# VHH binders against Hydroxymethylpyrimidine/phosphomethylpyrimidine kinase (thiD): the designs that were tried, part 2

Target 1, 255 residues: Hydroxymethylpyrimidine/phosphomethylpyrimidine kinase (thiD), of Aquifex aeolicus (o67772)
Amino acid sequence: MIALSIAGFDNSGGAGTLADIRTFKHFGIYGVAVITALAVQNTQKVYEVFPIPPDVVKEELKAIFEDFPIKGVKIGMLANKEIAEVVYETLKSKKTNFIVLDPVFRSKSGRELLSEEGVEFLKSEFIKIVDLITPNVPEAEILCGEEIKSLEDVKNCAQKIYSLGAKSVLIKGGHLKGNYAIDILYDGKSFYEFKAPKIAGKTPRGTGCVYSSAILANYLRHKDLIKAIKTAKDFITEAIKNSKKLGKGYEIMDF

## First folded at step 1 (VHH)

Design b11 (framework vhh_nb_b201)
Fold by ESMFold2-Fast, scan of step 1:
Structure b11 (fold): chain B 255 residues (1-255), chain A 122 residues (1-122)
Amino acid sequence: as target 1 above (255 residues)
Amino acid sequence: QVQLQESGGGLVQAGGSLRLSCAASGSIFSINAMGWYRQAPGKEREFVATITSGGSTYYADSVKGRFTISRDNAKNTVYLQMNSLKPEDTAVYYCAADTPYEWLGSDEYDYWGQGTQVTVSS
């Protein structure tokens, strides 16, 4: 089985396509990649981000889909509207693929990782081809246009995102209670909770990438979204716990 | 989304005490843990202490027994009580907030304050 990562390239391997492919391989899935941007970074900081020209992204997509029987796609950083449009045009005809979108909009310090026009395109068009969208709370707020202050706000936001066109919505860290981080899934009918202990004192890079990729890999194997999320949640919790300081900055999840 | 504002830094004599405060505003609901890091001249930023939403605390070996982290949930504020200060504790102290799951392209850490200078003379 073969899965595709459409994401940025983190040359340190903590996030992006390299992390996605390692995650797929961990679950016995062969991973291939389409690179949307080069992020020059290490465990300490991001130095530069270079979007790949949209025509080159289109050529990467064509090369992969002509050669490999892709069963699932994980989408991360798209960088700009032009790249998002190219990815959208290619994927809207791939009805047999399960599509997981990890919406990467802005860095915590405010660096733009998807242009404003790209965010609007994602909300109005791209989201309609997505089988599962996995925003964290800040990303969910951007998608639904509302500040999240309670579990009820998380549920309302998930329903709003669903109404934009996603077939299911997983808001990561949507409920924080004691030493637990709880993820909230809305599938258009019901809400589900996935909880795990939060590991204090560790902030490994790429947790969103690894989690969404683990969900895709396990969905491809089991064809059961609830089971896939539970398995991925257990996996990412253990990966964070066992992360190592291989460089001078953030821990790396080495699995 | 989350803004962090530090206060309480300054100059203190070795053996003295300081209390740092960090007030969080914005999307506080998304914060899992809050903590303190420090960076001395010519050194990498290092972990000092963290407190989880459930109240569990963790400390770097270099400060254990001397520093105490606490949280006032009603004020969305985390505190670092620093006792028995040493010249080696001289650094810029940064408040940080750890949210579940990181974005690709993060430019170092989750949410960070501007930093507050602590200088310990001997």
Scores: ipSAE 0.011, ipTM 0.314, lowest interface PAE 9.4, mean pLDDT 83

Design c01 (framework vhh_5c3l_4)
Fold by ESMFold2-Fast, scan of step 1:
Structure c01 (fold): chain B 255 residues (1-255), chain A 121 residues (1-121)
Amino acid sequence: as target 1 above (255 residues)
Amino acid sequence: QVQLQESGGGLVQPGGSLRLSCAASGFTFSSYAMSWVRQAPGKGLEVVSDISSGGGSTTYADSVKGRFTISRDNAKNTLYLQMNSLKPEDTAVYYCAKDEYYGSGSYFDYRGPGTQVTVSS
């Protein structure tokens, strides 16, 4: 019934904890949050990122886990190694039903959103407690250390990421074919494809945040990962179509 | 049949300027966000800058902020990158990229063949 977002705070509401909580609520899940960083941003750009002190993140985590029976956790931006370590130590000591990691390493413009030391810690330790990791193609390349140029490369990369410790790997937009974008899931045994039509003219912020949060919410409802991904993919496709230009920059998904 | 063709690269001294152009065809250019991405020797791809479909929103990598300017001319189906105060670390192949947002997130649907920029004395 209750899911936790561990992510940055996007003051515009397009991404981060605010988008995660709206997504949980849309699917009837009560959302609580632990803020890892304040991102000073609007619909046009990210100006600054202020990591929350690791001790404060630890206190946020203690306050939530002391009071709420958390069934699922969605993790977004961690900002640095110190925060990632605090989150990791808390989550490995707590029993939750499902952990989704949306690996936020870099912005679209190439801005660092997780330190190099943080990325290395994530690949070597943090990934071992993750039930589902949802990288896009550039994030997957960082995780597996190889360029992705073909569907075969996507599948090989997914297997490498799985070998790092994630229980399942969903590479978003790993294959483009005609009028469709295809997400590829590897669960350690089989590959699955999830198709969605390409949507022209809309580039809303926070699609990764909303998609991973929708997957978690629907997994908690149905206990079926394939059904959760299909439902989330239909939802995000509609949210992108219905996104609105509420400010002067990129669209916002208002659902 | 999406086609992107970059031009304007070359050899330039540190502190110099270069203007890259990308001619787009095979899609409704004015309906898509566009990016410039680069790959330095022995490095991975870096997104340098992106621009919204109407040109009203732009973003820059911290490494180029204040030095590079992205712009577009939707009437001419052309994307531009004005590069000022060039540094040796800007040496890379520069690619024009078409952005697509779809149900699973965003991906660079297509990149052109690239144009080489070399900053050396």
Scores: ipSAE 0.012, ipTM 0.318, lowest interface PAE 8.9, mean pLDDT 84

Design c02 (framework vhh_5c3l_4)
Fold by ESMFold2-Fast, scan of step 1:
Structure c02 (fold): chain B 255 residues (1-255), chain A 119 residues (1-119)
Amino acid sequence: as target 1 above (255 residues)
Amino acid sequence: QVQLQESGGGLVQPGGSLRLSCAASGFTFSDYAMSWVRQAPGKGLEVVSDISSSGGSTTYADSVKGRFTISRDNAKNTLYLQMNSLKPEDTAVYYCARGTYDEYSLDYRGPGTQVTVSS
């Protein structure tokens, strides 16, 4: 089976298309990529982000879809509205693909990874073709326009994001209790909780990329979203625990 | 059991400076990366700065880069944010958080401290 990563290129390999492809391969899925931006970064920070011209992104998409029978798409960094529009126009006709959107707005180093106009386009149009959106709490607050201070706020926010058009919403770290992190899924009817212990002392780069890619890979293998999320959460918990300080900054998940 | 207590907020005029502190207890402070996050009126949470468990690596949001400095004293279980050249848009409640923005490490334990920048 073949899955597509549409994301930025992190030259350090901790996040972006390289992390997505490594994650797909780990679960036996062949990964192909469409690069939206080149990020000049290492384990310490993102120095520069160079968006790929939208026409080039369009040609990358055309080349991949003409040659490969894509079954699923994981979308990460889109950089700007123009690239998001090109991706949207290509994917809106690909109804047989399962689309996971990891709404990457900002890096750990504070760099803007999606412009304000891009965020608005995502909320008004792009979200309508998404099968699963996987925001963390700050990203969810941007999407729903409400502050999250409680589990009830998480649930209300998830319902609001769902109303924007996503077929399911997974808010990561939506409930933090003691030494556990709990992710909350809303599928339009019911809420589901996925919990794992927090890993002390490590904050590796690319956890959102790896988690969303693991969900896609396992969904393609089993066609069961609940099982895919549970498997992916167990996987990312171990990947964080086993992450290594290969450079001078944040750990890298080496799996 | 985990407790984070912010202090040092207040009213300051544009161009002024403030130093925020966060006293941590109930966990091994030196094992955790720490963050300062803020919420301006009517807006969502923004991560302004991160610091590694050892203090050897720091990151900053573009909005505060060059003006804010994060630091920590592991012997005193204290996190600091030195804020210089303050702007009206820095007006927010500032929270001390354990870890960074991901599904396993973000932890809002502090009640926050108000920073108001007005002339």
Scores: ipSAE 0.014, ipTM 0.222, lowest interface PAE 7.9, mean pLDDT 84

Design c03 (framework vhh_5c3l_4)
Fold by ESMFold2-Fast, scan of step 1:
Parts: sequence; C-alpha cells; structure tokens
Structure c03 (fold): chain B 255 residues (1-255), chain A 119 residues (1-119)
Amino acid sequence: as target 1 above (255 residues)
Amino acid sequence: QVQLQESGGGLVQPGGSLRLSCAASGFTFSSYWMSWVRQAPGKGLEVVSDINSGGGSTTYADSVKGRFTISRDNAKNTLYLQMNSLKPEDTAVYYCATEGYSYDFLDYRGPGTQVTVSS
C-alpha cells in the first residue's frame, strides 16, 4: 500500500515529508512525497521557508499519480494559495481512499506557514475534499472564527468546521482534564474523545505531522477511523515519551 | 478573550533567583494544565515545567529539575515559576502557556518576559 505526503521539506527530519514518510514506513506503508516548500530549519528554529513554484508542485503531483496507485493522502504545509489551488485541483480529479488535512498555519515560533489568502482558500474550497481535518485549538479557532474556552466551545467549533465541508473533524487538545489532553472527533453525527497524558519536559517537533500521518496509515490498514485514531494516539504518546535531544533545540521523535 | 501576561523577569547574576508570575484571564484557569516554556537566543522553544489543573502534579525538564519550582493559585488565576541557582544557560524569554496535546503550537501564550543571567 502506498500513501502520499504533500507537505514541506524539513531538512532536519523532525516534521514535514521526512517525518510523514518515516511514520508511513513504521506502519508498513510505502510513502511517496510531493514537496510544497523547502523549510530551512534545525531543531532550534525555522530560518526561511521557500515555496516550491506551483508549476513544479503540479509536475511532482503528475509524476506521482501517473506511476503509483495512491490509496491515501496526508496534506501538511501548503505555504500559499497558489500551491493550495494546484493541490486542490489535482486531488479533486483523482480517486483516493482517504484525505487527511493537517492545517499547518504557523510554526511554534509564530512564523507564517500558510498565507492569509491560502487560509481563506482552504476554508472556502479545499476543505470540501477533506475526509479528516486535524486542527489544534488555535487552528480550529481560525477555521471556525470563534474563541475556544470550554468543551462546549470545542464541540461548537468542530460542528462549524464540519459545516465548511470536511467529512470529519479532530480538534487536538480540544479539552484539558487533569493530567490528560483530550482530542475531540466530530463525524457529523457524534462526538468521540481520545485522551493521552501530558508528557512533561518534552517539546518534540512534528507531532501534528506524525499524528495525522499515523491516523492515515492506520485508517488504510483497518478502514476504521475510530481504531485508526486510537492507534495513532497511543503511538504518538509513546513517540513523545521516547523523543530525543539530537540537536540543541526541540526534541525529535525518532521511531 | 484569553489572555496570559508574564512578569518578574530581569537581569540576575549566576547563582541568583527570580520569581516569574503569569496572570491569566478569559478562560477557566482552574480547569487547565499550565506550562512555562522558554526560548534562548538562537534556540527553539523548550518546555521548562508543567502543572496540572489542581496543582498536585508537576514535572520539569532535566535542565531545570531541582532548581525551578512551578506552582499556581487558582483563586487568583496566577501561575508562578520560582527559579533558583540560575545559570547563564537559563537566559531566555519565558512564556506562560497551555499547549494541551498538540505540542506543534502553543495553544495560548503570553508575550513573554526576558530573563538574562550574566555577570
């Protein structure tokens, strides 16, 4: 089975296409990539982001879809509206089993990873082809246009994001309870909770990339979204626990 | 509106102490885990310490364990970090934050307070 990562290239390997491919491989899935941007970064920070020309992204997509039977797609950093449009046009014309969108808007240091025009395009058009969108709380607030202060707000926000066109919405860390961060899934009918302990003293990079890629990989294996998320949640919790300080900054999940 | 406002940073000599405070508003502070995170010059973000909603469970990065103490006062919606035996390596901007599970982004973060440890 073959899955596609459409994301930025993190040259340090903690996030982006390298992390996605490593995650797919861990679950026995062959990963291929389409690079949307080159992120000049190490474990300490993102220095620069160089978007790939949209025509080149289009050629990457064409090369992959001509040669490989792609069963699932994980989308991360899109950088700008022009690249998002190219990806959208390609994917809406292709038959794939499942599309997971990790809406990467900003880095931990606040650097813009998707332009404002790109965010608006994502909300109005791109989201309509998405089977699962996995925003964290700040990303969810941008998508639904409201602040999240309570579990009620998380659920309302998830329903609003669903109404934009995603077939399911997983808000990461949407509810904090005791020592657990709880992810909330809305599938258009019901809410589901997925919990994991807060792992203190660890600040690993790429957890959104790894989590969304693990969900895709396990969905392709099991064809059951709830099982896929439970498996991925357990996996990412252990990956965070076992993350290593391989450089001078953020820890890396080396699995 | 969710707001976090840090205070208490400054210049201190190696071996000295500082106490940071974070005033929280706009959310039910007593229901959330809170973190102190820092960013040293030219480095990425590091989670220094976490505390659960009730204050009974705390954790620390290996780099600060035994020297820093996190605490909270839910009646005052305030988070604290007591920093002892400060080292030049502790020089950083310190942020009050709640990250939840995401770890890819600081869900709520204040503007930060600068701590400089130099002689």
Scores: ipSAE 0.006, ipTM 0.234, lowest interface PAE 9.4, mean pLDDT 84

Design c04 (framework vhh_5c3l_4)
Fold by ESMFold2-Fast, scan of step 1:
Structure c04 (fold): chain B 255 residues (1-255), chain A 120 residues (1-120)
Amino acid sequence: as target 1 above (255 residues)
Amino acid sequence: QVQLQESGGGLVQPGGSLRLSCAASGFTFSNYAMSWVRQAPGKGLEVVSDISGSGGYTTYADSVKGRFTISRDNAKNTLYLQMNSLKPEDTAVYYCAKYDSEWGTYFDYRGPGTQVTVSS
């Protein structure tokens, strides 16, 4: 099976297409990539982001889809509306089994990683082709337009995001208080909780990228979304525990 | 437990100066890059400046280049922002920030913020 990462290129390998491909490989899935932007980053920070011209992104997509039978797609950083439109037009015309969108809108320190026009396009059009969207709490707040202060707010926000067109919504916790890293899935019918103990002292690069890619890989293997998320949650928890200080900043998940 | 607490905000006249401080605890301060971010009324978050763990590398938003200086004292676990030639458009809540990763993190560590108001 072959999965596609459509994401930014993190030159340090902790996040983006390199992390996605490593995660697919770990679960026995061959990964191919379409690069949307070059991120100048290291273990300390994302310093700059250079979007790839949309016509080049379109050529990357065409080359991959003409050659490989893509069964699943994981989408990360799209950088701007023009790139998002190119990706959307390609994916809505292709028959893939499952699309996971990890919505990378802003860095946690507030740097714009998807333009405001791009966010609006995502909410109005792009989300309609998405099988699973995996926002963290700040990303979920942008999508649903409301502040999240409680687990009940997470559930309400997930329902609002679902109403935008995603077939399922997984809001990643960790901004909520307590001893657990709690993720909430809404599939249009029921809520599911995925809990793991918070890991003290380790904050590795690219946890969102690795988690979303692990979910896709395990969904393609088992075709059971609940099992895929549970397996991915267990995997990311262990990957965080085993992360290594390879540079001067945050740990890297070296799996 | 990671804790960040800002101080030094207040009301200042255009052209004036303020120095913000952020007291950090619960992590090895010198190992992590830190940022100052701000949110103006009715606007989203803007990264004002960042500084590497050693202090050897800094960046600034175009809106504040030449007017603001970020610095840190690793012995005191304190981050600073020296703000000179303040303009009304600098009015915002200023946050000290540490985060897990800029690519989809589960955790976000910001202080409660300190209000800066620039008006006549």
Scores: ipSAE 0.000, ipTM 0.245, lowest interface PAE 10.9, mean pLDDT 84

Design c05 (framework vhh_5c3l_4)
Fold by ESMFold2-Fast, scan of step 1:
Structure c05 (fold): chain B 255 residues (1-255), chain A 121 residues (1-121)
Amino acid sequence: as target 1 above (255 residues)
Amino acid sequence: QVQLQESGGGLVQPGGSLRLSCAASGFTFSTYAMSWVRQAPGKGLEVVSDITSSGGSTTYADSVKGRFTISRDNAKNTLYLQMNSLKPEDTAVYYCARDSEIYTYGDYDYRGPGTQVTVSS
């Protein structure tokens, strides 16, 4: 099976297409990539983001879809509205089995990774072709337009994001229960909880990229979203535990 | 059990300074990375700054670099944000947040009730 990463290129390898491809390979999926931007970064911060011209992104998409039977797509950093539009137009016309959107709005150092116009386009149009969107709490608040302070707020926000067009919504870390961080999935009918133990002392780069890519890879293997999320959550928990300080900043998940 | 309580907000003129504090209880504060996040009226949350569990490394949003300083006192279970050269666009409710170690930075599992900062002439 073949999966596509549509994301930025993190030259340090902690996030973006390199992390996505590594994650796909770990689960036996051959990964191909469409690069939306070059992110000049190291383990400490993102210094600069160079969006790829939209016509070049369109050519990357054409080259991949002409040659490979893509079964799933993981979407990360889109950088701007123009790139998001090109990706949207291509994907809505292609027969892909599953699309996961990790709504990458900001870097760990606070740098904008998707323009305001891009966020608006994502909420109004792009979200309609998405099978699973995986926001963290701050990203979910941007998407639903409301603050999250309780489990009820998480559930209401998930339903609101669902109403924008996503077929499933997974809000990461949306509920705290004892020694666990709990993710909340809404599939349009029911809510599901996925828990993992908290790991003190490590804050590795690219956990959102790796988690979303692991969900896609396991969904393609098993065709069961609940099982895919459980497997991915176990995997990311272990990857965080085994992350290493290879540079001067945040840890890297090397798996 | 986990509790985070912010203080130090208020009304200040452009160019002024404020120091925010966050008192933490119900967990081993020294083992968690911490963040300050803010929300302007009608907008979503924005991550302002973070600090590692030891205090050895910090990051800042581009909008506040050179003006804000995050720090912590693990002996007192307290997180701080020193805010200098305040601008009207810094007007927001500021939240102390405990980072989640399962997911991407900016993910948090707990935040305080918030403290209002208003920058107006």
Scores: ipSAE 0.000, ipTM 0.202, lowest interface PAE 10.1, mean pLDDT 84

Design c06 (framework vhh_5c3l_4)
Fold by ESMFold2-Fast, scan of step 1:
Structure c06 (fold): chain B 255 residues (1-255), chain A 121 residues (1-121)
Amino acid sequence: as target 1 above (255 residues)
Amino acid sequence: QVQLQESGGGLVQPGGSLRLSCAASGFTFDSYAMSWVRQAPGKGLEVVSDISYSGGSTTYADSVKGRFTISRDNAKNTLYLQMNSLKPEDTAVYYCAKGLEYSSDWYEDYRGPGTQVTVSS
């Protein structure tokens, strides 16, 4: 099986397409990539982000889809509306895709990673072709337009995001209970919790990228979303525990 | 920009007490779990205690249970660690840490610069 990563290129390998491809390979899935932007970064920080021209992104997509039978797609950073539109038009025309969208809107320092027009396009159109969207709490707040301060706020937000068109919504870190962090899934009918212990002393890069890619890989293997998320959650927990300080900054998940 | 600043460390005799504080800024403090993490000389990092975003749930390492108390004041964006019955083994640099959300993009969490606690005569 073959899966496609449509994301930014992190030249340090901790996040983006390199992390996605490594994650697919770990689960026995051959990964191919379409690069949307070049991020100049190392383990310490993101210095610059250079969007790829939309016509080049379109040619990357064309080259891949002409040659490979793509079974699943993981989407990360889209950078701007023009790139998001090109990706949307291509995926809308393709058959038999499971699409996981990791909505990368802002960096930790507040740097814009998707333009306001791009966010609006994502909420109004792009979301309608998405099988699973995996926002963290700030991303969920942007999508649903409401502040999240409680578990009930998380559930209400997930239902609102679902109403925008996503077939399922996984809000990461939506609830904290004792020494556990909990992800909340809404599938249009029921809520599900995915728990794992809090890990201290390590702050590895690219956890969202690796987690969403692990979910896609395991969904392609099992065709069971709950099982895929549980397997991915166990995997990311161990990857974080075993992350290595390969540079001067944050740890890298090397698996 | 997330900023965490610890204070309250120092030299104390065995059996004494210290109260650590951590002033937080640059994020919505009342939306995140907080932790105290320490590193003793020549040893790795140890999570001492953590507290939920609301303060309703706390956990402690076995080494400090019954002696340390974690608390928070969300109105003041401040985290506390009350340390009682201090032992030489508690000698370490103590770090305030924002949230332990391991599966979240927020797992790129920050620790403060730390405050030294020395338990000795």
Scores: ipSAE 0.000, ipTM 0.213, lowest interface PAE 10.6, mean pLDDT 83

Design c07 (framework vhh_5c3l_4)
Fold by ESMFold2-Fast, scan of step 1:
Structure c07 (fold): chain B 255 residues (1-255), chain A 122 residues (1-122)
Amino acid sequence: as target 1 above (255 residues)
Amino acid sequence: QVQLQESGGGLVQPGGSLRLSCAASGFTFSDYGMSWVRQAPGKGLEVVSDISWSGGSTTYADSVKGRFTISRDNAKNTLYLQMNSLKPEDTAVYYCATSYEGTLYDYGMDVRGPGTQVTVSS
C-alpha cells in the first residue's frame, strides 16, 4: 500500500514530510511525498519558509499520481492559496480511499504557514474533499470562528467544522486542563473520546504530523477510523515517552 | 498531577508594564517547553509566547513581539512573562500552558492553569 504526504520539508526531520514518511514506514506503508515548501528549522524554531512554486507542486503531483496507486493522502502545510488550489484540483480529480488534513496555519513563533487567503480557501472549498481534519484547539477556533473553553465548546466547534464539509473532525487537546490529553472525534452523528495520560517531562516536536500520519496508515490497514485513531493515540503516546533531546530545543520522537 | 498556577495579573494603564509568573508542580519542569496563552472576551485562544525546556529558544506572536519577554527559572519551577508597553488589546485572561503534544507546525496545548486576568484601561 502506498500513501502520499503533501507537506512542507522540515530539514530537522521532526515534522513535515520526513516525519510523515517515517510514520508510514513504521506501520508498513510505503510513503511518497509532494513537497509544498522548504521550512528552515531546527529543534528550537522555524526560521524561514520557502514555498515551492505552484507549477512545480503541480508537476510533483502529476509525477506521483501517474506512477503510483495512491490509497491515502495526508496533507500538512500548504503555505499559500495557489499551492492549496493546485493540491485541491488534483485530489478532487483523483480517486483515493482517504484524505487526512492536518491544518497547519501558524508556527509557534507566529510565522504564517498558510496565508489568510489560503485559510479562507481551505474553509470554503478544500475542506469538502477531506475525510478527516485533525485541528488542535487554536486551529479549531480559526475554523469554527468561536472560542473554546469547555468540552461543550469543543463539541459545538467540531459540529461547525463538520458543517463546512469535512466528513469527520478530530479536535486534539479537547480538554485544555486536567491530567489527560483528550481528543474528541465527531463523525457527523456521534462524539468519541480518545485519552491518554499527560507525559511528564516531554515536549517533543512533530506530534501533529506523526499522529495524523499514524491515523492514515492504520485506517488504510483496517478501514476502521475509531480503531485507527486508538492505535495512533497509543503510538504517539509511546513515541512522546521515548522522545530524545537530540538538539538544544524541543525533544525529537525517534521511532 | 500536572499543576500550573498563574499570578501577577491586574489593572494597568496603557503604556504600563506587568510581570506574570507561573508556578509549576507535579512534573519535571526543566524537561518541558512552556507557553503563555491568552483569551480576550469574545475572542479565541492566542499563543502569546513559547520557550524551550532549556530557555535557549523563545518565540512570540506578532501582536506582542518587541513588547513581551518570556523567561524561566528551572531551579524555581517558574515561568515568567514580562509585559511592556501594554495596549487595551492586551486585555485578556493569561494562561500558563505546557504542550508535550505540540509541533513546530501547531500550537498544541494539553494543559493550562486557571489563568490570571490582565486589564489594560485608562
Scores: ipSAE 0.011, ipTM 0.244, lowest interface PAE 9.4, mean pLDDT 83

Design c08 (framework vhh_5c3l_4)
Fold by ESMFold2-Fast, scan of step 1:
Structure c08 (fold): chain B 255 residues (1-255), chain A 120 residues (1-120)
Amino acid sequence: as target 1 above (255 residues)
Amino acid sequence: QVQLQESGGGLVQPGGSLRLSCAASGFTFSSYDMSWVRQAPGKGLEVVSDIYSSGGSTTYADSVKGRFTISRDNAKNTLYLQMNSLKPEDTAVYYCARAYESDSYYFDYRGPGTQVTVSS
């Protein structure tokens, strides 16, 4: 099976297309990529982001879809509205089985990874073709327009994001119960909790990329979203525990 | 020591109504989201309805939306499920459950269940 990563290129390998493809391969899925931007970064910070010209992104998409039977798509950093529009138009016109959107707005070091116009386009149009959106709490607050302070707020926010057009919404780390961080899924009908122990002392790069890519890979294998998320959450929890300080900054998940 | 005890199940004809109740004890009921979950013979658990701790927001499975209504009385530590227009496929053991969990049952605690049978 073949999955497509549409994301930035992190030259350190901790996030972006390299992390997505490594995750797909870990679960036995061949990954191909469409690069939206080059990020000049290391384990400490993102120094520069060079968006790929939208016409080039369009040609990358054409080359891949003409040659490969793409069964699933994972979308990460889109950089700007122009690139988001090109990706949206292509995916809207192509047959794909499942689209996961990891709404990458800012890096861990605070660098803007999607323009304000891009965020507005995502909320108003792009979200309508998405099968699963996987925001963390700050990203969810931007999408639903409300502050999250409680589990009730998480559930309300998930329903609002669903109303924007996503077929399912997974808010990561939206609730803490004892020693667990809990992810909340809303599928338009029911809420589901996915818990993992809090891992102290490790802040690896690319956790969102790896988690969303693991969900896609396992969904394509099993065709069961609940099982896919549970498998992916177990995987990311172990990947975080086993992350390595290969450089001077944040740990990297090496799997 | 969390305890949940369901009541109100029984035999009813298609098109009939039942009201289930769940008495909760051993925890601060008003602080927890609550759910109704069911299991038909030979099948896995299905989440039927969810209600926030405040009672202000509810969700329903597509199979029961428009027919079932979940509610709670935090002063009485009681959860309710009003079931209208019952169908044979609603036949199941109904469980009162506290919050969803990332496990095969999608909840952290459940009661012993109450049987609902819809047949003529």
Scores: ipSAE 0.000, ipTM 0.119, lowest interface PAE 15.0, mean pLDDT 83

Design c09 (framework vhh_5c3l_4)
Fold by ESMFold2-Fast, scan of step 1:
Structure c09 (fold): chain B 255 residues (1-255), chain A 119 residues (1-119)
Amino acid sequence: as target 1 above (255 residues)
Amino acid sequence: QVQLQESGGGLVQPGGSLRLSCAASGFTFSEYWMSWVRQAPGKGLEVVSDISTSGGSTTYADSVKGRFTISRDNAKNTLYLQMNSLKPEDTAVYYCAKEPSYYTGFDYRGPGTQVTVSS
């Protein structure tokens, strides 16, 4: 099986398309990539982000879909509305088995990771072709428009995001207080909890990328979303625990 | 390059007060939200407080609400945390951070400042 990563390029390999492909390979899935932006970064920080011209992104997509039978797609950083529209148009026209969107929007520092027009497009149109959206708490707040301080707020927000058009919503609760990182899945009918102990002192690069990619890979293998999330949660917990200081900054998940 | 240098930590008895400072350089301080983040022995990172670019919006962890006050001086590129009514559970290394990462944690560049609440 072949899965596609549509994401930014982290030249250090901790996040983005390189991390996505490494995660797919770990689970026996061949990964191909469409690069949306170059993020000049190392283990210490992100220095610059250079969006790829939308026409080039369109040619990357065309080259991949003409040659490979893509079974699943993981989407990360889209950078701007123009790139999001090109990706949306292509995916809407192509049959794939499963689309996972890991929304990368905007930091609290005001840094634009996806333009405001891009966020609006994502919420109004793009989300309607998504099988699973995997926001963390700050990203979920942007999507539902409400502050999250409790598990009940997470559940209410998940229902609101579902109403925007996603087939299922997994809110990653690692930003909430407590000894456990509790993730909540809403599938339109039921809530499911996935919990693991928080790992003290570990803040490795690319946890969102690796987790969403592991979910996709395991869904393609088993066709069972709950099993895929449980397997991915166990995997990411262990990967964080075993992360290595390969550079001067944050640890990298080397698996 | 981003440089953040924390100061003002120390040993204080329960009920006491401390004021932490963070001197920022290497970026346009006034354009970034700033945070205070702490790590207690054997625990992960906890976001204590955040402040908007203008200082007009602030948030606090429930554990510190009513006791801690975050502020900033954009003219001096300095972030502050006034800590009152300190408790033993406030014992931690406190880090000044800009641009919290939603995936990986925080872009904190300073070595942190140790706060110990005991006597």
Scores: ipSAE 0.000, ipTM 0.118, lowest interface PAE 18.0, mean pLDDT 83

